# VH-VL binders against p73163, part 1

No score or structure here was measured in a lab: all are predicted.

Target 1, 246 residues: p73163
Amino acid sequence: MTVDIKTTLVTIPNQNLQIAGYLAEPVAVGQYPVVIVIQEIFGVNSHIRDVTERVAKEGYVAIAPAIYQRQAPGFEEGYTPEGIEAGRKLKDQTSSAEILSDLEATIAYAQTLPNVKPEEVGLIGFCFGGWIVYLGASLPTVKATASFYGAGIPHWAPGTAEPPITYTDKIQGTLYAFFGLEDTSIPMADTEQIEQALTKYQVNHKIFRYPGADHGFFCDQRASYNAEAAADAWQKVKQLFQTELK
Below, numbering starts at 1 at the first letter of every chain, in headers, positions and changes, except where a header shows other numbers; antibody chains aren't numbered by Kabat.
ipSAE, averaged over its two directions, is called F for ESMFold2-Fast, E for ESMFold2 and O for OpenDDE. V2 adds 0.75 times the mean of E and O to 0.25 times the DockQ between the complexes of E and O.
Where letters were taken out, [cut] stands.

## First folded at step 1 (VH-VL)

Design p1 (framework fv_pozelimab)
Fold by ESMFold2-Fast, scan of step 1:
Structure p1 (fold): chain C 246 residues (1-246), chain A 119 residues (1-119), chain B 107 residues (1-107)
Amino acid sequence: as target 1 above (246 residues)
Amino acid sequence: QVQLQESGPGLVKPSETLSLTCTVSGGSISSYYWTWIRQPPGKGLEWIGYIYYSGSTNYNPSLKSRATISVDTSKNQFSLKLSSVTAADTAVYYCARDYDFWSGYFDYWGQGTLVTVSS
Amino acid sequence: AIQMTQSPSSLSASVGDRVTITCRASQGIRNDLGWYQQKPGKAPKLLIYAASSLQSGVPSRFAGRGSGTDFTLTISSLQPEDFATYYCLQDYNYPWTFGQGTKVEIK
């Protein structure tokens, strides 16, 4: 049962940086868990705004911060070859420390909102955002994380930083990871390495691998959209947040 | 331009509760982890605990039963209470900002305040 | 708890000397290590974070290196103002722990 929502553009302070955020929240008076929605390489585009609204309709305060605020304020692109090239260039200019700082700032901002339960924090992210929320799952305030097709979790980080898999032992919450089996950017061996790390460090987790689904299967604006995989994954996300965020 | 300033009594009697406040100026307390560290005279540094501005805390297990850290975002302050003090709690107490939760990144420190536990 | 062992506990060196101090963790801590300088009567000051990243405003003669269990702080050309005690800190796992300190005395 979905609820009525309202949306607002907000500004999230992080020291001298003012991060643009897209806020979606239930209109009914009450307190709700908060879910941070993390972009693909394309900025806070229409797809990420739609996901943020869908999360809010399920009874959460949902916020999508502009991860590229330092490099390119207001950046958003669609799913064209030009958009991919532009987004990759900005991704390569990020740093793990800045991304974590911006996640912490976004969580902190959310916790100041009168309708937020400050201890009930979840993350959901896609593509680059799936990579980001895996890293962010290691923050002690995060109770639930849904990571979608996060490429390079075992072996990639901007600059000389350690990849997100290195921080698996710090994850205190529950993590669900979603992969398409046709996604050539994320080999099966990478998904197995992630599962082994989560198992080794006794993190509560589930790994979902969808036959016939490619990178970006959740996004209905992409040629790779897979409606069956997307619908199933969304049910799993709702179960995760309903179980872990009270 | 961010500055941290400790305040509280310089003398506490054994068995009483030590209470210190850290005032943050030149920047918001929001979006950071804030920590207490102490240093007995002539000795090294000991981490006491942290608070995230939303109220989430973690403590050194050696002090967990006695230590409480709290935050008041409206005053831009966070505080430490340490109960049942003894002479072993005599130390300079520092507050510090944990800029990045990992990386060993305590970037701003207060000047420290000496607390002596004595009758 | 992760024990951080520094060596030496103290040293004396001449201005212009290269000084190296070491910090060993009792288990792997990746690069979750910072180096701090403390002058007599003052609060500690961050020099290096993430094992090797120089904090803004810190002179380039300070350099950190290492990962996992073995770390070093090097001062390439010691200056009179470098008289201080140096501490390493790991924040990889709770509790956060400091080394016992290395006192650097300039002859």
Scores: ipSAE 0.006, ipTM 0.492, lowest interface PAE 10.4, mean pLDDT 90

Design p10 (framework fv_pozelimab)
Fold by ESMFold2-Fast, scan of step 1:
Structure p10 (fold): chain C 246 residues (1-246), chain A 120 residues (1-120), chain B 107 residues (1-107)
Amino acid sequence: as target 1 above (246 residues)
Amino acid sequence: QVQLQESGPGLVKPSETLSLTCTVSGGSISSYYWTWIRQPPGKGLEWIGYIYYSGSTNYNPSLKSRATISVDTSKNQFSLKLSSVTAADTAVYYCTRAYSGYDWGTFDYWGQGTLVTVSS
Amino acid sequence: AIQMTQSPSSLSASVGDRVTITCRASQGIRNYLGWYQQKPGKAPKLLIYAASSLQSGVPSRFAGRGSGTDFTLTISSLQPEDFATYYCLQDYNYPYTFGQGTKVEIK
């Protein structure tokens, strides 16, 4: 059952950087697992805030950090050609090391909250965020990861860094990956390469491939929204977090 | 499966406006960027511009003053108008789909192309 | 605008040969590079996106490499149907720009 929640803008310290975060949490007194919600290329926009709230309503403390805090504080865009161009340029200015550092800082911040179970950490991310949470699944504290339409996991990274697939052997938790079969930015061969890597390193995983679903199928603010695929994927996410985050 | 088909006149007179239409079948025109690319005889490919189904456009600066792209979601079509044409505008014109809402810009489906000759 | 330069402009090779085509960007474009094949009288076809990702349905003999300014397309065992002109495209910044093309002629 869903629970009442409250939302707050928070500041997540990482050395001298102050990362803006969107926090959603149950109102009822208790301790809850924490889920970190990672943005698309568009910043912590309306969709990501909505997802953060939906996660919290299921009985989790949910936090969405501003991944672009270093490059463009307060950046958010909608799903337009201009938004895509701006978001891609900011994505190219990121660093894998800085993203991992900011994820670790967000987890550490969450662990200081009195209503958080500090050992029960999950990740969920979309698009660029799907790429980020695959990389973040390699962190030792992460128990459950839901990666949505993460493009470039086998072959792309900012700078001279290695792509996330090279860190598959460090994943200790369970990873669910969600792909649309109509998503031409992520060929079937890429999804098969990911599945092969997860199998090779004996990572607990499931790969979901949705017929008729395109990139961004989970977002009800995008024209690519696929209600059937989104509903099924959300049930799988709830099952993952219910099983792995206690 | 998605298919694109160009249609328009094969011959346009100098100084007139070239008008081409692309019909999309096998998929919705919504949620994608729709693009025009041309290829003059014996030359390479030139990107003209795109339209998102909501009406937002971007154009190659070299053609921006003459090019207009529009979309009709009810007919699953998008169109190119190029004004004040000269012999230099003689080319095969292609319509193509680009991805939307992702971090890669690629042209994954192309029409067969339509030859437009500008002559009197 | 970002200029894309391909080399060679033309090459001739035998069936079974390994063919390499290069593409250079006038500024850094990360991995925002695609490769397209155009057969005579036909529309271009996407082969590779994001510098190294093989498009669904494209034979595995095609491979892309590179990042930043220097990129290559390799055809590991040339087939008769590979007679075509190959174009690179940067999709990092508007306007999108293509290389001038490399024509592959099969002996």
Scores: ipSAE 0.000, ipTM 0.441, lowest interface PAE 14.8, mean pLDDT 89

Design p4 (framework fv_pozelimab)
Fold by ESMFold2-Fast, scan of step 1:
Structure p4 (fold): chain C 246 residues (1-246), chain A 122 residues (1-122), chain B 107 residues (1-107)
Amino acid sequence: as target 1 above (246 residues)
Amino acid sequence: QVQLQESGPGLVKPSETLSLTCTVSGGSISSYYWTWIRQPPGKGLEWIGYIYYSGSTNYNPSLKSRATISVDTSKNQFSLKLSSVTAADTAVYYCARHEGYSYGLRGAFDIWGQGTLVTVSS
Amino acid sequence: AIQMTQSPSSLSASVGDRVTITCRASQGIRNDLGWYQQKPGKAPKLLIYAASSLQSGVPSRFAGRGSGTDFTLTISSLQPEDFATYYCLQDYNYPWTFGQGTKVEIK
């Protein structure tokens, strides 16, 4: 059962930076867990705003911070070749330190909201955001993480930083990872390496691999949209958050 | 330049509550783990706990039943209360700033107060 | 809790000496290890973060190495101002824990 929500643009303080955030929250009086929604390479665009609203309709306070605030305030793009090129340039300019700092700032901001249960924090992220939330799952306040088609988790990080997989032993919560088997940016071997790391460090986890699904299968605005995989993945996300966030 | 300064009574009687405040100047109290650390005379350092500006806390399990850390963002201050003190709580108490974890962040205590000696004695 | 053990607990050295201090964690902490210098009557000062990264303003004679459970701090040519107690700290898991300290004394 979904609930009525309202949406607001907010400002998240992080030291000298003011991060734009898209907030969606139930209108009914009460306290709710919070879920941080992390963008693809395209900024906080219409798809990410839609996901943020869908999370809120399930009974959560949901916030999507602008990860590119430093480089390109107000950046958002669609799924054109020009949008992909612009988004990749910004992704390559974004450091792991900045990302973790912004996640910590977003969580801290959410905990100041009167309708948030401060200990009930979840993450969901897509593409670049899937990479980000895997890294962010290592934060001690995070209880549940849904990582969608995060490329490079075992082997890529900006600059001299270590890839997110090296932080697997810090994950205290539950992590669900979602992959399309047709996604050439994430080889089967990468998904197996992730599963092995999660198993080795005894992280509560599930890995979902969808035959016929490509990168971006969850987004109904992309040519790669796969309705069956998206619907199944969303049911798994709801199960995760209902179980882990109280 | 961010600076931290501890303040509070230098003498506390056994069984009473030790109360200290740290004043943050030269910068906002936002976006950091604000931390208390202590050092008994002639001994090593012991982490007590931290607080985010949002009010989220974490404590050393050895002190969790007695320690309370709070933050007052309007005064740019955070405070420590330690209940039921004994002579073993005699120490220099430091406040410090931690940036977060060492994931390419500067996950370290980069700014420290000068410390304040608290003696527990009748 | 993660126990941090430093070796030696104290050492005597002369100006110009190479000094090495070790720190061992009771479990793997990756590179989540910092080194701090404390002079008598003063607050500790950050020297090294992330096991090997030199803090801005700290002299290049200080170097950190290591990963996992075994870490070292090296002072390549000891100066008069370096006589102090040195602490390692893990911030990998809560509670954050310090080593017992290594006192570097003049011979």
Scores: ipSAE 0.006, ipTM 0.486, lowest interface PAE 12.2, mean pLDDT 89

Design p8 (framework fv_pozelimab)
Fold by ESMFold2-Fast, scan of step 1:
Structure p8 (fold): chain C 246 residues (1-246), chain A 121 residues (1-121), chain B 107 residues (1-107)
Amino acid sequence: as target 1 above (246 residues)
Amino acid sequence: QVQLQESGPGLVKPSETLSLTCTVSGGSISSYYWTWIRQPPGKGLEWIGYIYYSGSTNYNPSLKSRATISVDTSKNQFSLKLSSVTAADTAVYYCARGHRYSSSWYPLDYWGQGTLVTVSS
Amino acid sequence: AIQMTQSPSSLSASVGDRVTITCRASQGIRNDLGWYQQKPGKAPKLLIYAASSLQSGVPSRFAGRGSGTDFTLTISSLQPEDFATYYCLQDYNYPLTFGQGTKVEIK
């Protein structure tokens, strides 16, 4: 089922900003849906590049844009206390409007690629990226979104912006959200509030809550890695994209 | 176009601190992982650590207790200090630029010429 | 730490020969591997990144292959300027670790 891929560093234009991107794509001639892969607080690091490649191996063009391009071009960290501190500082310097603009620019760039089906757009994101793709699900071109352990969706945004939950009524596609029940940064009440909002606005959705799984359970480079939860979640992601992206 | 140049004393006494500076020219020091590597005479290469221009560092665990890498963006320089040196620290020291967003995490695409540091009384 | 083992430690070859150098990682590193060339008295030079991607300006006679734990660097039609020591480097996990080097010398 998996396909041979190639990887390339690309530059995504957004007005005067040149956003670094990591592109993974099938080598076989054809047209594929595109999936945008959104980083944790750690930049487009080894884990995010691995996820981007895994998505591409399933038959998608996959691209991971540098969300911190404005604040810290080339920023990339591992899962150390120093990396966490640096990543949180950069996260707090972001702007919801700029993030949405960069997502739109990444989608527009992907739509120019000859092997992309321009109407078949999905998002997947982790941690801060889970927060970002929930917000990005509100974009009209997005058909499928997989949001992993997105902290603060109901109540947090950088600066004085509205949190992503306030954009739930704009979501036209399908959204799957994945949470670990041991993740203290995302209380059960937050996951219930998200589910209530998605239900209220009749968004096609599923919420997955994994017993024994903590924040970052999908990342095999983190101490919190949970292989069983990660494997099940990946199966759900494949089902989502197979169903919604044609 | 980018050039890196190491500078510092070629001779350091045992127990003292080895101090080296790398000057970056032809480009900004921002946006990359500025790296130190060493090579003892006749031996292979050993990665010491890096600094991202914002100040974030990562070190080889074998050297972490003694190594400090710092960056001065106003001078377009970054530096290595290695404390409590012994004869085992005698090596050619290289500075290098780690490129971002490669499918390989850390391609080192520009290197300084290297500077020999001898630890001897 | 991830151990990188190169084979052979040295080899002798003639101009025009095809040369193959192998690098083995002690654990899976995907394609997070680079190849570097070092001439006597000089700094190393990047040849290949991501196991198989040729660095800009490097001659096409250099080619990398492999993934996971087993990697090769091939030099088709060896040239006089290619006599050097070659190092693999894993950049999958910190600390970054080099192989011990393979010296390509004149037969």
Scores: ipSAE 0.000, ipTM 0.421, lowest interface PAE 16.4, mean pLDDT 89

Design r1 (framework fv_rilvegostomig_arm2)
Fold by ESMFold2-Fast, scan of step 1:
Structure r1 (fold): chain C 246 residues (1-246), chain A 122 residues (1-122), chain B 110 residues (1-110)
Amino acid sequence: as target 1 above (246 residues)
Amino acid sequence: QVQLVESGGGVVQPGRSLRLSCAASGFTFSSYGMHWVRQAPGKGLEWVAVISYDGSNKYYADSVKGRFTISRDNSKNTLYLQMNSLRAEDTAVYYCAKDRYDFWSGYSLDYWGQGTTVTVSS
Amino acid sequence: QSVLTQPPSASGTPGQRVTISCSGSSSNIGSNTVNWYQQLPGTAPKLLIYSNNQRPSGVPDRFSGSQSGTSASLAISGLQSEDEADYFCAAWDDSLSGPVLGGGTQLTVL
């Protein structure tokens, strides 16, 4: 059942950095789990704001922090070649330490909200955000993570950092990963390596591989949108958060 | 070592019901989508129904929608097909099959049972 | 009547390369990957190709799949007598919310 929501632009403090955040929350009085929504390379654009609202309509406080706040305040792009180039440049300039720091600051901010259950934290992220939430799943407060088409989880990180797969043994919550089988940026072997790591460290997990789905299949604003894969994946996300976040 | 063993087929009169079972072993049954596929004598394959790993999603071919119900019991590693209002056109070998991925495998059925025969005749 | 279109028959001699076509529409092959199944006489079907071009363990590399637009093809190189079988293509159909199959192609090794 969906609920009425309100949306607000908020400021998330992280030491001297003021991170812009898009907050969506139920209007009914109560306490709700919180879900942090992590962007693709394109910033907190209209799609990420839409996802944040969809999460809130399911009975969660949902917050999307601007991961590029340091390098490009207010950055937002669509899915053009120019937008891809700009977003990729910012992704490559963003360190793992900065990402973890910003995730921790966003969680801490959420825990100050009177309508948030402070121990019930979930993550959902797409593309670059799928990579980010896999890394973020290693944080001890995170109970549920939905990682969508996270490229490079087994082998890529900025600078000299370790890739997210090396943190798999720190994951205490449940992780669902969603991949399109036509996504050439994430070979089948990468998805199998992720599944093997999750199995080896006995992480509660599910891996969903969608035939016919490409990178970005969940986004109805992209040419790669796949309605059947997106609908099934959303149902799995709702089941994950309903089961793990109370 | 994956095995799927169908049972419950037989000869039945039109309008009656049958329940098919498929006993699964050698994999984590609760993690995979499961399908029923049938083949009429001397004809090609016709997909019948699918059920997601947790039983929350079910889809049916138009030819059986409203008459057949797919279900599963993950505690018993067993898949079921309840067939009501049977017609002569339902006569076929019925295969259970494991999805290679979960529910949205695009019909990627990596293991099949040997099939059980259903004959609907008067 | 099948939703996906295959030729009803194909033939070749040992060592030859044969291809079997499968044509669909934007709601099936145009949006979703194609699987191929081999059915030897008197046996259950076997998954031969999944996700357009992937082989399960134990399938020889002389079997390959491809997809372009709303069509797919199964290629069998170095044809063997043991390849004589029925071959079926399949894909999920967005409009029907279910898998659809081709009518099958009976491959004869001459």
Scores: ipSAE 0.006, ipTM 0.426, lowest interface PAE 14.1, mean pLDDT 88

Design r2 (framework fv_rilvegostomig_arm2)
Fold by ESMFold2-Fast, scan of step 1:
Structure r2 (fold): chain C 246 residues (1-246), chain A 123 residues (1-123), chain B 110 residues (1-110)
Amino acid sequence: as target 1 above (246 residues)
Amino acid sequence: QVQLVESGGGVVQPGRSLRLSCAASGFTFSSYAMHWVRQAPGKGLEWVAVISYDGSNKYYADSVKGRFTISRDNSKNTLYLQMNSLRAEDTAVYYCARVKGYYGSGRYFFDYWGQGTTVTVSS
Amino acid sequence: QSVLTQPPSASGTPGQRVTISCSGSSSNIGSNYVNWYQQLPGTAPKLLIYSNNQRPSGVPDRFSGSQSGTSASLAISGLQSEDEADYFCAAWDDSLSGYVLGGGTQLTVL
């Protein structure tokens, strides 16, 4: 089912901010749904660029915006202790309002592309990005969201903002959440609280909990990579986008 | 709602052992990491140990490492602290506390605390 | 010894604003979230502020937290007699692989 793709660095306008974006798109002439790929705390690094390309190979226009554009233009790090420290510091400098604004700007930019179906928008995000796409699922144009090991969804937000779980009643699309059962940073109770909120507000959803998988299980550059969980989760992501994005 | 009840404290001689228990109720115990925190008479709080939701990961303060063992029995909703080779400096009120958040990522806090159990190490 | 440094005492009069400082290093406050606990005399500690600046349900909005670099502050506006307590800052320390707390600040409402 994979298709030939091309990749380009783009600039996404948001008022006076120019957000760097990594664009991957099918080469064949046509109209495609768009999927926004949201980074971990490490910026738009090689892993996020690889995921963006993998999404595009499935027949989507895929864009990864630099969430840290305001704080640190060009920031990217690998999975080192120094990278973790730098990434956490930048994450703490973000704001929910700015992140939502940047997601809206990225969607608006995508809708200007001649090969994009403007009403067919999906999100996928990992770690901090899993937190972000849960929040972003509340945007009215978003039809499908895949949230991977999003820490802090029930209780954390930068500054004085409300955590993403308080926005659950705004979600109009379908949301799949993926968690590792060995991920001690996301207790079972947090995943249960998320499932309860989604059920309470009648959001179309599925929660996937993988035995033996830890935080970051989808990333083949991390020590916590779990090939079996990653492969299954990817099949679920493909099913989600095939069903919801026409 | 959420309740944490410590027990097992008492007076014990230096070099001996003591086991503390913390009985949890009002929440799904097996879903939460748990801590022990102590407070010496008239002093501040000192973190002692943490255990992950399934018991697979444990961390200890340097002052107790090698002497104390944190454990849990999820079938009984009970947290334990095995205290070996006790010293006078271990004299304190011991609190159990529930972890909320993501301790491995530095994004966690103690949202509920027990009332404490007193341990006195003296001759 | 405390890894995080707080003043041992602070004081204020009703209605005033009081701030309690907490100083750490790059391995704790500089890299991880700060939490604050309140301990009333003869009671167990209670969560007051989490994740630098978040309030649990039931904590009045006159309590606020902030963090900058390797330091954090707890601010209490409109000070009340009921606020007389010990206050502790806390954070995870990457170098120690453990949770560290300040020595506590005894707040007296004059």
Scores: ipSAE 0.000, ipTM 0.399, lowest interface PAE 16.0, mean pLDDT 88

Design r3 (framework fv_rilvegostomig_arm2)
Fold by ESMFold2-Fast, scan of step 1:
Structure r3 (fold): chain C 246 residues (1-246), chain A 122 residues (1-122), chain B 110 residues (1-110)
Amino acid sequence: as target 1 above (246 residues)
Amino acid sequence: QVQLVESGGGVVQPGRSLRLSCAASGFTFSSYGMHWVRQAPGKGLEWVAVIWYDGSNKYYADSVKGRFTISRDNSKNTLYLQMNSLRAEDTAVYYCAKGGLRYFDWLPFDYWGQGTTVTVSS
Amino acid sequence: QSVLTQPPSASGTPGQRVTISCSGSSSNIGSNTVNWYQQLPGTAPKLLIYSNNQRPSGVPDRFSGSQSGTSASLAISGLQSEDEADYFCAAWDDSLSGPVLGGGTQLTVL
């Protein structure tokens, strides 16, 4: 059963940076695992806030940090041509080291909250966020990761940084990856390379490939939304967090 | 399997009009930008026009501005190129090309049709 | 004239390494990623390299790309007769609001 929640805007400290965060949490007194929700290229927009709330309704403290805080404080765009162009340029200005640092700071912040079980950390991310949470799955204390349509995991990183697949041997938790078979940004060979790396390093994992689903299939605000794939993927996410986050 | 099938090419006299169509399948057509790229006999590729996934943004090569109009019908998964005031230098194979790997990318041209031939002759 | 500059021709022998250059400016290659297309005789072009150095599924690893400043290069190692084709570089141009392409390089395998 879903639970009543409350939402708050928070500030996540990372050295001299103050990262805006969207916090959703159960109203009932208790301690809960925490799930960090990572944005697409569009900032912490209405879709990401909705996902953050949906996670919280399942009995988790959920936090979505503004990954573009360094480049564009307050950046938020919908799925328009202007928003897409702006989000793409900001994504290309990010740094793997800065993203990891900001993700670590978000986890550390969450662990200070009195209603959080500090050892029970999960990640979920979409598009660019799917790429980010694969990288983030390598961080200490991350027990469960749901990576949605993360393009370029085997071969892309900004500048001369190593791509997220290079970090696969450091993943200690369970990782579920979700791909659409019509997603031309993620060829079948990329999903096979990811599966091979996870298998080689004995990472607990599942790979879900959805026929008829394209990039962004989980987002009901996108033209590529696929209700059947989204519903199945959400059930798998609930199973993952229920099993791994106590 | 992604497929792009062009049609509407033919032989036409200078100053006349022709409309090309491109039927798309195997991907979510409404989520991607679409391009027209042409190739004159024995020459290189020349980009002609692009249209955004929702039809809101359109860009044209200087050589065709004011004469060609790109459009799309997302309900029919079809891309169009209306070519007016045709000139001999418009003679080429016209390729329909899918733009971007993700819907917010203009490039690369990750899938191409087989092309349709337009010959402008007297 | 093409906005991106490529040599009009290149040649090599089987087993050798061939490099094809592509030169642009700050508004195209200097600000956006480069992609490369292969056109076999009598066929439509196909995507060979994207995002400067990435290969689509099915492209052999002997094809590689690189980018530095306002220039890019396509390298073909272990050259084979089937690689005989025209090769085109392309990038988005911020000033022109459209894709720009090189004139193409006709590669002959001797």
Scores: ipSAE 0.000, ipTM 0.491, lowest interface PAE 12.8, mean pLDDT 90

